# VH-VL binders against DnaJ homolog subfamily C member 27-A (dnajc27-a): the designs that were tried, part 32

Target 1, 260 residues: DnaJ homolog subfamily C member 27-A (dnajc27-a), of Xenopus laevis (African clawed frog) (q7zyf1)
Amino acid sequence: ALRIKVISMGNAEVGKSCIIKRYCEKRFVPKYQATIGIDYGVTKVHIKDREIKVNIFDMAGHPFFYEVRNEFYKDTQGVILVYDVGHKETFESLDGWLAEMKQELGPQGNIDNIVFAVCANKIDSTKHRSVDESEGRLWSESKGFLYFETSAQSGEGINEMFQAFYSAIVDLCDNGGKRPVSAINIGFTKEQADSIRRIRNCKDSWDMLGVKPGATRDEVNKAYRKLAVLLHPDKCMAPGSEDAFKAVVNARTALLKNIK
Short names: E, the ipSAE of ESMFold2; O, the ipSAE of OpenDDE; V2, 0.75 times the mean of E and O plus 0.25 times the DockQ between their complexes.

## First folded at step 17 (VH-VL; framework fv_faricimab_arm2)

Design y53 (from y38 with heavy chain D55E; at its last look DockQ between E and O 0.80; V2 from the best seeds 0.80)
Fold by OpenDDE, look of step 17:
Structure y53 (fold): chain C 260 residues (1-260), chain A 121 residues (1-121), chain B 108 residues (1-108)
Amino acid sequence: as target 1 above (260 residues)
Amino acid sequence: QVQLVQSGAEVKKPGASVKVSCKASGYSFTNYWMHWVRQAPGQGLEWMGWIYPGESDTNYAQKFQGRVTMTRDTSISTAYMELSRLRSDDTAVYYCAKLIAVAGTWYFDLWGQGTMVTVSS
Amino acid sequence: SYVLTQPPSVSVAPGQTARITCGGNNIGSRSVHWYQQKPGQAPVLVVYKDSYRPKGIPERFSGSNSGNTATLTISRVEAGDEADYYCQVWDRSSDHYVFGGGTKLTVL
């Protein structure tokens, strides 16, 4: 039977353990080592008519467990990367989590050969959602990660996530430990993604269009045209492209009204 | 012992270039980001940029774009920062600093001793 | 660019508690790190991720972060605590590392 190693990553309280527990109900014998901040479990799953033995390491997200956690990154084939949609900081921290993994694996550790499933968790929360689905998707897909909306509480999206996740890992293994090229087919360019991200994080209309404050009408129009082509709904399939395009249109309009 | 050791003080004229070295020891040089931070006399810390020694990937602060070049020699675990077209306001102590990622955040857990660069006519 | 604001100076008597603030827009949603710098020396990390202490840092050093203000607290201040203190964050939007202006702590 194929044996795979899976770890969970993300801030504390984002629901990593809950996701795992929810899925592993009746499948998972957890052995939690509270002292080291790792919950270890083994489960058997059937993917594509194959029996897969999965070792899951649920890692605590607290800094004080770093010295223990850092030893568990090695030989990982799959990562469940979790954030809370109601807490933006948990999403923003994902880059740091990836960085932790990178520094522990080193340049030869080739993160590209690891399957990542990003779980936008706690979608059941009636509280204000601070991370839009489009933002999560853009971030995840731009990196070649799988993206799922999940609720550990309701169970929504969890089975789908794990099925896709394990399937991808099996494919990885079948491909000699290399990510299949098919998984890399991102329907949008880096430039498009970067533009969308920039637009989302812009300070003002000048910044949004990428022009200097006080730019001329012609400069504004030129910048707009460039972005319009890049982000046009008919041409851009990137998550958040429509909103970004609208924002650019509005920014142009606003700027031109003020430019004599 | 984990440490960063920087090259000695430099005196340069305006328009010249300076290259500061930072030798790492006691940890895997290629696994961690190396940053450069400078501090003008009596002023605060100013971030300049980083290099990932394992891949030679770099990111520079906008202020230094076009003037700064960060490089590394992995064979001797040494990072370099070159600043060109020096001006008087580039007079500062330049630090290399090791960045560590822990639990979704980044901080500097190790600093070099600093290199004073004086730019004077 | 994201800006961190620190008071230029804080004075405290020995044995008292010093509080150094670091202001930033919604800084509570960011991880704040603190560095101590003594004259002629390189900065030293004293608090990371808002409230955690590196090994070797006395328990007298603590941190908090909420809203728009992060605070470094130094209890039972000693003469040796006299230094400049800097807060630092990472700005995701610009991918820059941002330092506060620094606070000079004087022990009276």
Scores: ipSAE 0.891, ipTM 0.963, lowest interface PAE 0.4, mean pLDDT 93
Fold by ESMFold2, look of step 17:
Structure y53 (fold): chain C 260 residues (1-260), chain A 121 residues (1-121), chain B 108 residues (1-108)
Amino acid sequence: as target 1 above (260 residues)
Amino acid sequence: QVQLVQSGAEVKKPGASVKVSCKASGYSFTNYWMHWVRQAPGQGLEWMGWIYPGESDTNYAQKFQGRVTMTRDTSISTAYMELSRLRSDDTAVYYCAKLIAVAGTWYFDLWGQGTMVTVSS
Amino acid sequence: SYVLTQPPSVSVAPGQTARITCGGNNIGSRSVHWYQQKPGQAPVLVVYKDSYRPKGIPERFSGSNSGNTATLTISRVEAGDEADYYCQVWDRSSDHYVFGGGTKLTVL
């Protein structure tokens, strides 16, 4: 009864097609279009008491397919956004993928009312992980996106991802095409998320607390207290907040050891 | 024809302001970020900031915060960069450049011809 | 305040290969774009996303990026390749667009 459009996004070779085909297998009514860099299919899924007809566009991520890909962003209800946990540049590219979609939708597009499912895909189980779960989850959830750990080799996480993804799309459609308030409330603020990202990438304890070398004890303690309140586990539910809080505590201790 | 055409050269006194225009044609002006990049004589390229014409959002390089204003008029597909309190070291060619997002990254695929701004007493 | 470092100049004989480097801390994790600028002209994109060529750029232009160094390679250099070359990245931490200092390619 309900018909939706879903696209895939992400760099080439991050496992987008593997994820889609593993889930859709025998329920997918394939229509071969691989010669243009788009695989199109239709599948039916059952979510709660509803049947949903899903139009899936699996879009090739290579730059040379941009001129084809740019025609498929309109009227999309859901996006499967994929990166490879073993290749950090595919994660670093996610903002660029969002920018490509925003550019093609234009100013009248409302990308904030599209359901995103971010797949942290383990495409090669023998490769060392370059993007930890808390980093990927923080990026995703700070944007109001769903986040899942998936494996191209084992298929783990794929069914869970699609079930949550379609459920969120149904909720979107039932809310007049706007995301529900509960899906927008992520349990932490932008300031908290930005602080955690900054602390993850700090080069020393001075930088971590945001003070200049030579700061007084009082300046160190003031900077520490501001961050400690912001990141305290009772006030901050963001992924990575516990590690960031511990790092801030350790930075303060290290700096105060050298100041009278 | 896809192009960016900028306003003509200007000569200004220190303390004045300059407003450079950049008219876009052949593409959807409101869909793409417009950047401004300058180049002092004999020097390299220096990024100044961007405007997103579709929403009038801006982002300025720290060096130019408080002195630069980027605006646009979507009815004539034109972006503007205004630099105030000019100094002699603001003498440069000022370029507008279209940003395109492709496959997870951004780059400047189209540049204006440049506008020479000379600041002298 | 991410910094890109390029050699100020590179000289090469016609028909040989020029390699222009762009150094940056962990630049291999970033997308690097290369622009050619001839005297009195606006820059022109010659390589994007490390190694891709825009339409109309000769196959002599290629690029690579790993570790702390990105490289623009121009094979079978012609006199017409004489120009300034700039590398460029987006810096996530500052949300700024950073250019290298430029490399003047001289064809002897």
Scores: ipSAE 0.716, ipTM 0.872, lowest interface PAE 0.8, mean pLDDT 88
ESMFold2 (binder alone), look of step 17: mean pLDDT 93; pTM 0.934

Design y54 (from y38 with heavy chain N31R, light chain R92K; at its last look DockQ between E and O 0.89; V2 from the best seeds 0.81)
Fold by ESMFold2, look of step 17:
Structure y54 (fold): chain C 260 residues (1-260), chain A 121 residues (1-121), chain B 108 residues (1-108)
Amino acid sequence: as target 1 above (260 residues)
Amino acid sequence: QVQLVQSGAEVKKPGASVKVSCKASGYSFTRYWMHWVRQAPGQGLEWMGWIYPGDSDTNYAQKFQGRVTMTRDTSISTAYMELSRLRSDDTAVYYCAKLIAVAGTWYFDLWGQGTMVTVSS
Amino acid sequence: SYVLTQPPSVSVAPGQTARITCGGNNIGSRSVHWYQQKPGQAPVLVVYKDSYRPKGIPERFSGSNSGNTATLTISRVEAGDEADYYCQVWDKSSDHYVFGGGTKLTVL
């Protein structure tokens, strides 16, 4: 039987435990519960006609538990990485969570050999969403991570997440612990993803096109054409590319009105 | 004992280069980003860049791009910062600092004692 | 390039409370770290992630961060707290590590 280790990661209070408990309650038999910020359980699932024994470590995200948490990164096949769509800072923390894991795995570890399922979780459905789906999906998929919209409150997306997550882990294990070639084809380039992120976070139309205020009409058009080709819907399948393309078109229009 | 020990003070002429060393002990040198931060006399801290000793990846502050080179030797757990084409406003104490990642953020948990580099005619 | 602003100095009597501010556009959405630097010494971390204390830092050091201002608070100030204090953030857009200009705390 195939035995795998799964951990949860993410800021405190983003709903990691709710996601795990909501799915695993029917297939999860607790062996031992540590009173140290780690909930441990074992469950069995069937994926691709295989019985898989899953060791799940639901790790408390609070900084006080770092000295406990750092012992549980080794030999991990899957990570459930969670943020709250209503709190932008929990999304902004995701790179820091990857850094903690990279740090604890060390240079011998390769985070690319681990399956990540990013859960954009709706902790409080009453609160306005502050991280839109395209932003979260772009961050996740550009890193080769799985992305799911989940709700701890309603259970939406949780079963689908775990099914895809375990299937990806089985594929990884069947490929000698290395990411299969098919899993690395994401349909857009790093350059395309970086451009979309930059466009989303730019301060004005000049910045959006990557030109200085006072740029000539030719400079504006040249910068525009470069981005338009890069982000064109026929050539860019990245999340958020359509909105970025429209923003670039609008920026060009706005700047050319001012230049004449 | 966990520590960062830097090379001794240096006096340089304008146009020269300086290479400051930072020897790590008591922790896994290759697991943590190493940063360099300088402080001119009577002034504040200025970030210069980082190296990841595990693979030699680097990132330099825009101000120092083209003048700074960060390297390491994992066999002796030592990081290096080389600053070229020195000028008088490069006179500063140069610190190495270990970055630690905890719970979704980063900060400097350990600093070297500093290396005074004086650039004068 | 993201800018952090700190007052150049703060003076406080022993036993009183010192408040050192760090201003930045929407700094409340960022993790702010605080370092103490005594004369002739390397910086030492005293608060991280806005409000957490590393092991060995007395509870009279505390922090907060909201809106455009982060604040380091030192209650029951002692003569040994006299130092320069720096706030620091990571700026995601530039991938730069930014320090405030520093605040000299004088204990009178």
Scores: ipSAE 0.673, ipTM 0.851, lowest interface PAE 1.1, mean pLDDT 88
Fold by OpenDDE, look of step 17:
Parts: C-alpha cells; sequence; structure tokens
Structure y54 (fold): chain C 260 residues (1-260), chain A 121 residues (1-121), chain B 108 residues (1-108)
C-alpha cells in the first residue's frame, strides 16, 4: 500500500486539528503528544481504488514548538494549510508558514513537489468574514495550491478537500514525486495576479492605477488602458479580477474629474 | 558559535561602489535568508533587501533598486552586498542579518557587527 | 508604504517600568518584533511575534500588540537597559521589512 506523509500548518486556533478530527472521526487513532505540540495519527483511505496509508502530523502553531515542529517537515508529501476566514492575520501568516517550511526543507527540498491544500476555515462564522474567497483563491492558485472553503464545525467542504488532496498526492506519487504539469495550469498570469493584489491593497486612486500623484490625463488614461486590457473580464480569469477591474474604472473616473 | 562576521570599514568617493561581505558560521548558510540593513549616523534602521543563499533569489527595497546587488558564495558561507553610485547619504553602518521564519512570521535573530561605509568627496 | 511610529525617547527611573509603543495601522493584525541596540553595537532581538522572548532575554522584557499599538514593556529597568529600541514588521503588500524610527530609552 502507498504510504504518504501529511502535515498541517497554520496559526493556532484556526481549526487545523478540528478539520483533521472531523474527517478522521471514525478512522483516526490520535496520539496527541501535548508536550511536543504534535498530534500524530494514521489512517487508511481509498483513493482511485487504491488503499493509501496516511500518516498525519498535526502540528501546533505556537512558536515555542518550533524546535519540535521543524523535524517533521522532511519527506512531507502533502500539507494542509489552514487559516481562519474571520481573522485576516491568520491568512497573512501563511507566507510565513511557507517560509518556515522552505527554511526547514533547505535547498534540497522542493516545495513544488508537495501538494498543498489551503483550507479557508470557519466559513460558518459568516458574520465576520475578513478574507474574501477571491483573495484566498488568488493567493492559493497563484502558487499552484488547492483551495477549499471549510467548516470544521459543520463539516462543510472537509470531505471534498481531503478527497481532492489525497487524489493529488497519489498523482504526485505516481509521477515519481513530481507535481504533475497539469496541476500547474493556472488560468491567469503572474502579472494579472500581481495587479489584482496591488489594486486590492492600494492606498488611493493614483496608486491603484500605478501613476504618480499629479499625473496628467494622458498618463492616467494610458495606465488605465493597460490595466483594462490586463484585467478585462473577458481576458482575465483570475479570482477577484472583476472587482479589480471595476475599481480601476472607478479610479480613473475619479482622477479625471479632478484633473483640469 | 553562531555568528555573522562582516568586512572592515570602507571609505569611498561619491560615484564609487562598495562591496561588503558577511561570513556566516555556526549554522546552515543556505537555509536562511540573509538581509541587509543600514543605519545612518544617528538615524534608525533601514531595510535594504534580502538574498536566499540556497538559490540566490533576491528582493530589494524599492529605494535601492538598480543600485544594490546582493550575492553569495556558498562555498565559504559568505554573503555580499554591493552598492553602486554612492552618495554622501549612503554613509552608514551596514548590517547583515539572518532571518528566521517561525510559526507564520519571520524576524532577525542574528546580526553582523556592522560595516561602516563613509562616502566623502 | 507601511509606517511604524515610535516615540523618539522614553525616560524611566531604575526599578520602574518602561513602556515603548509602536504605532501602525491595524498593527494588531501583524506580528511585531522588537530589537535592542546599544551604542556602537548591532541590534539584538528581545521580543518576537508580539510577546515571545528569545533565549537569554530576561523575563522583565515583554510585549503586547493590539489594535493600532504594539508595546514593549521592560519591568524593573536597569541601567544596562539604556538603549535604542526598534519595532519591526513585515509588510505583505510591498514585501518589505519595516522598522520603526526607534526609541531611545534613558535610565535616569
Amino acid sequence: as target 1 above (260 residues)
Amino acid sequence: QVQLVQSGAEVKKPGASVKVSCKASGYSFTRYWMHWVRQAPGQGLEWMGWIYPGDSDTNYAQKFQGRVTMTRDTSISTAYMELSRLRSDDTAVYYCAKLIAVAGTWYFDLWGQGTMVTVSS
Amino acid sequence: SYVLTQPPSVSVAPGQTARITCGGNNIGSRSVHWYQQKPGQAPVLVVYKDSYRPKGIPERFSGSNSGNTATLTISRVEAGDEADYYCQVWDKSSDHYVFGGGTKLTVL
């Protein structure tokens, strides 16, 4: 039987353990070592008519467990990367988690050969969503990661995530430990993604269009045209592109009204 | 002992270039990002950029784009920062600093002793 | 660019508690790190990720972060604590590392 190693990553309290528990309720014999901040479990799953033995290492997200956690990155084939949609800081921290992994894997490690499932968790808490689905998707997909909306509480999205996740890992293994090229087909360019991110984080209309304050009408229009082509709904399939495009249109309009 | 040891003080003329070295010891040089931070006399810390020694990936602060080049020699665990077209306002102590990523964040856990670069006509 | 604001100076008597603030828009949602720099020396990490202490840093150093203000607290201040203190964050939007302007702590 194929054996795979899976780890969970993310801030404390984002629901990593809950997601795993929810999925494994009947399948998982957890051996939680509270002292080391790692919950270890083994489960058997059937993917594509194959029995897969999965070793899951649920890692604590606290800094003081770093010295223990860093030993478990090696030979990882799958990562469940979790953030809380109601807490933006947990999403922002994902880059840091990836950095930790990169750091611990070292130059010989290739993150590209690991399957990532990003779980936008706690979607049941709809009253205070701080990270939009489009933002999460853009971030995840731009990196070639799988993206799922999940609720450990309700169970929503959890089974789907794990099925896709394990399937992808099996494919990885069948491909000699290399990520299949098909998984890398992102429907949008880096430039598009970067533009959307920039627009989302812009301070003002000048910044949004990428022009200096006090730019001429011609400069504004030129910048707008460039972005319009890049982000046009007919041409851009990137998550958040529509909103970004609208924002650019509005920014242009606002600026032109004020430019004599 | 884990440490970063930098090259000695430099005096340069305006328009010249300076290359500062930072030798790492006591840890795996290629696993951690090396950053450069400078500090003008009596001023605060200013981030310049980073290099990942494992693959030579770099990211420079916008202010230094086009003037700064960060490189590494993994065989001797040494990082280099070259700043070109020097100006008087580039007079500063230049630090190399090791970045560590922990639990979704990263911080500087090790600093070199600093290299004073004086730019004077 | 993201900006961190620190008071230029803080004065405290020996044995008292010093509080150094670091202001930033929604800084509470960011991880803040603190560095101590004594004259003629390189910075030293004293607090990381808002409230954690590196090994070797005394327990009298603590940190908090909420809202728009992060705070470094130094209890039972000693003469040896006189130094410049810098807060630092990472800005995702620009992918820059940002330092505060620094605070000179004077022990009276």
Scores: ipSAE 0.884, ipTM 0.960, lowest interface PAE 0.4, mean pLDDT 93
ESMFold2 (binder alone), look of step 17: mean pLDDT 93; pTM 0.937

## First folded at step 18 (VH-VL; framework fv_faricimab_arm2)

Design y55 (from y38 with heavy chain H35N D55E; at its last look DockQ between E and O 0.82; V2 from the best seeds 0.80)
Fold by OpenDDE, look of step 18:
Structure y55 (fold): chain C 260 residues (1-260), chain A 121 residues (1-121), chain B 108 residues (1-108)
Amino acid sequence: as target 1 above (260 residues)
Amino acid sequence: QVQLVQSGAEVKKPGASVKVSCKASGYSFTNYWMNWVRQAPGQGLEWMGWIYPGESDTNYAQKFQGRVTMTRDTSISTAYMELSRLRSDDTAVYYCAKLIAVAGTWYFDLWGQGTMVTVSS
Amino acid sequence: SYVLTQPPSVSVAPGQTARITCGGNNIGSRSVHWYQQKPGQAPVLVVYKDSYRPKGIPERFSGSNSGNTATLTISRVEAGDEADYYCQVWDRSSDHYVFGGGTKLTVL
């Protein structure tokens, strides 16, 4: 039987353990070692008519456990990367989590050969969503990661995530441990993704268009045209592109009204 | 012992270039980002950029774009920072600093002793 | 660019508690790190990720972060604590590391 190693990553309290528990319920024999901040479990799953033995290492997200956690990155084939949609800081920390993994694996660790499933968790929260689906999806897909909306509480999206996740790992294994080339075909360019991110995080209309405050009408129009071509709904399939395009249109309009 | 050892003090004229070295020991040089931070006399710390030695990937602060070049020699675990077109306001102590990623954040857990660079006519 | 604001100086008597603030827009949602720098020396990490202490740093050093203000607290201040203290964050939008202006702690 194929054996795979899976780890969980993300901030404390984002629901990593809950996701795993929700999925494994009767299937998972947890051995939690509170002292080391790792919950280890083994489960068997059937994917594509194959029995897969999965070793899951649920890692605590606290800095205190770094000295222990850092030893468990080795030989990982799949990562469940989790953030809380109601807490933007948990999403923003995902880059840091990837960096932790990178530094522990080193340049030869080839993170590109690991399957990542990003879980936008706690979608059941009715109070406040601070990270839009489009933002999470753009971030994840731009890196070639799988993206899922999940609720550990309700179970929403969890089974789908694990099925796709394990399927992708099996494919990886069948391909000699290399990510299939087909997974690289992202329907949008890095430039498009970067533009969308910039637009979402811009401070003002000048910044949104990438022009200096006080730019001329011609400069504004030139910048707009460039972004319009890049982000046009007919040409850009990137998550959030439509909203970004609208924002650019509005920014141009606003600036031109004030430029004599 | 885990340490960063930098090259000695430099005196340069305006318009010249300076290259500072930082030798790492006691840890895997290629696994961690090496950063450069400078401090003008009596002033605060200013981040200049980083290099990831294992891949030669770099990220420079916007202020230094086009003037700074960060390189590394992995065979001797040494990072280099070259600053060109020097001005008087580039007079500062330049530090190399190891960046570590932990639990979704980055901080500098190891610093070199600093290299004083004086730019004077 | 993201800006961190620190008071230029704080004075405290020996044995008392020093509090050094670091202000930033919604800084509570960011991880704040603190460095101590003594004259003629390189900075030393004293607090990371808002409230955690590196090995070798005394328990007298603590940190908190909420809202728009992060705070480094040094209890039972000693003469040896006299130094400059810098807060630092990572700015995701610019992918830059940002330092505060620094605070000179004087032990009276």
Scores: ipSAE 0.892, ipTM 0.966, lowest interface PAE 0.4, mean pLDDT 93
Fold by ESMFold2, look of step 18:
Structure y55 (fold): chain C 260 residues (1-260), chain A 121 residues (1-121), chain B 108 residues (1-108)
Amino acid sequence: as target 1 above (260 residues)
Amino acid sequence: QVQLVQSGAEVKKPGASVKVSCKASGYSFTNYWMNWVRQAPGQGLEWMGWIYPGESDTNYAQKFQGRVTMTRDTSISTAYMELSRLRSDDTAVYYCAKLIAVAGTWYFDLWGQGTMVTVSS
Amino acid sequence: SYVLTQPPSVSVAPGQTARITCGGNNIGSRSVHWYQQKPGQAPVLVVYKDSYRPKGIPERFSGSNSGNTATLTISRVEAGDEADYYCQVWDRSSDHYVFGGGTKLTVL
């Protein structure tokens, strides 16, 4: 049978262990209880009528455990990357988690050949959401990662996540350990994704168009035209592009109202 | 020993270029991002950019885009920063700094001794 | 783009507690790192990820970060703590590293 290694990643207290335990409840056989911030388990799953043995390393996210955690990145087929939608700092940390993994794998490691499932967790347990779904989905899909809205308490999204996650890992293994070309091509560019992300986080119309306060009408219109072509709904299918395009249009209108 | 050792001080004329070297020892040079940070006399720290030596990937601060080039030679574990079309306001101490990623963030855990670059007529 | 604001100086008597602030819009959602720089020397990391100390940094160095303010706290200040202190974040929107303007700690 096919054997794979899966790890969890993400800040402390974002629900990594709860997600794993909730899914694996009847199939998770604990082999070792680590006092070092790593819980190891083995489970069996059936994907496309194939039996898969999964070695799961549930890794604590606290900086204290870095010196232990760094030993478990090698030879990984899948990563469950978790953040808490109610705490923006856990989302802001995702790039740093990828950097830790890249650092420990070194240049010979290729993160592109690892399946990531991003879990936007606790969506049903909080009234105050700090990270919108489109923001999390844009970040994930721009990197070729799977994205799921999950709740460890209710179980929402968890089964769907693991089903897609394991299926993607099996497909990768059956393709010689390389992603198919179509899976790598996400249908929008890094420039488009970066622009949407920047526009979402802007606080004024000058910054949104990327011009200095006091810019001339021509400078405003030039900046607008560049963004309008880049983000037009007919040419950009990235998550959040429609809202970003509307914001850019509104920003131009607001700025030109104050310029003769 | 884990250290970053930079090339010596330089005096340059306006319009020239300078290339500062940073030799790493005691760690895996290709695994960690190398950054360049400068400090004008009596002023604060200013980030210039980074290179990932394992892949030669770079990211430059917008202020220096088009004037800075960061390279490396992995056979001697050395990073380079070249700043072109120098002006008098480029007079500063230039530091290389090793980036480390830990638990969802990254910071500069090791700094070179600094290289003074003076731009004058 | 993203701006970190530090007081230019802080003065404290030996044995007392120094608090150096770093202001920024919603800085509490970011990881803040602190560096000490003595004259003629390279910076040295004293606090990372808001509140953690690297190996070799005394326990009297601590940090916090919430809302719009991060704070470096140095208890039982010694003459040897006299230096410039910089806060630093990563700004996702520009993909730049941003330093505060620095705070000179004077031990009276």
Scores: ipSAE 0.690, ipTM 0.865, lowest interface PAE 1.1, mean pLDDT 88
ESMFold2 (binder alone), look of step 18: mean pLDDT 93; pTM 0.937

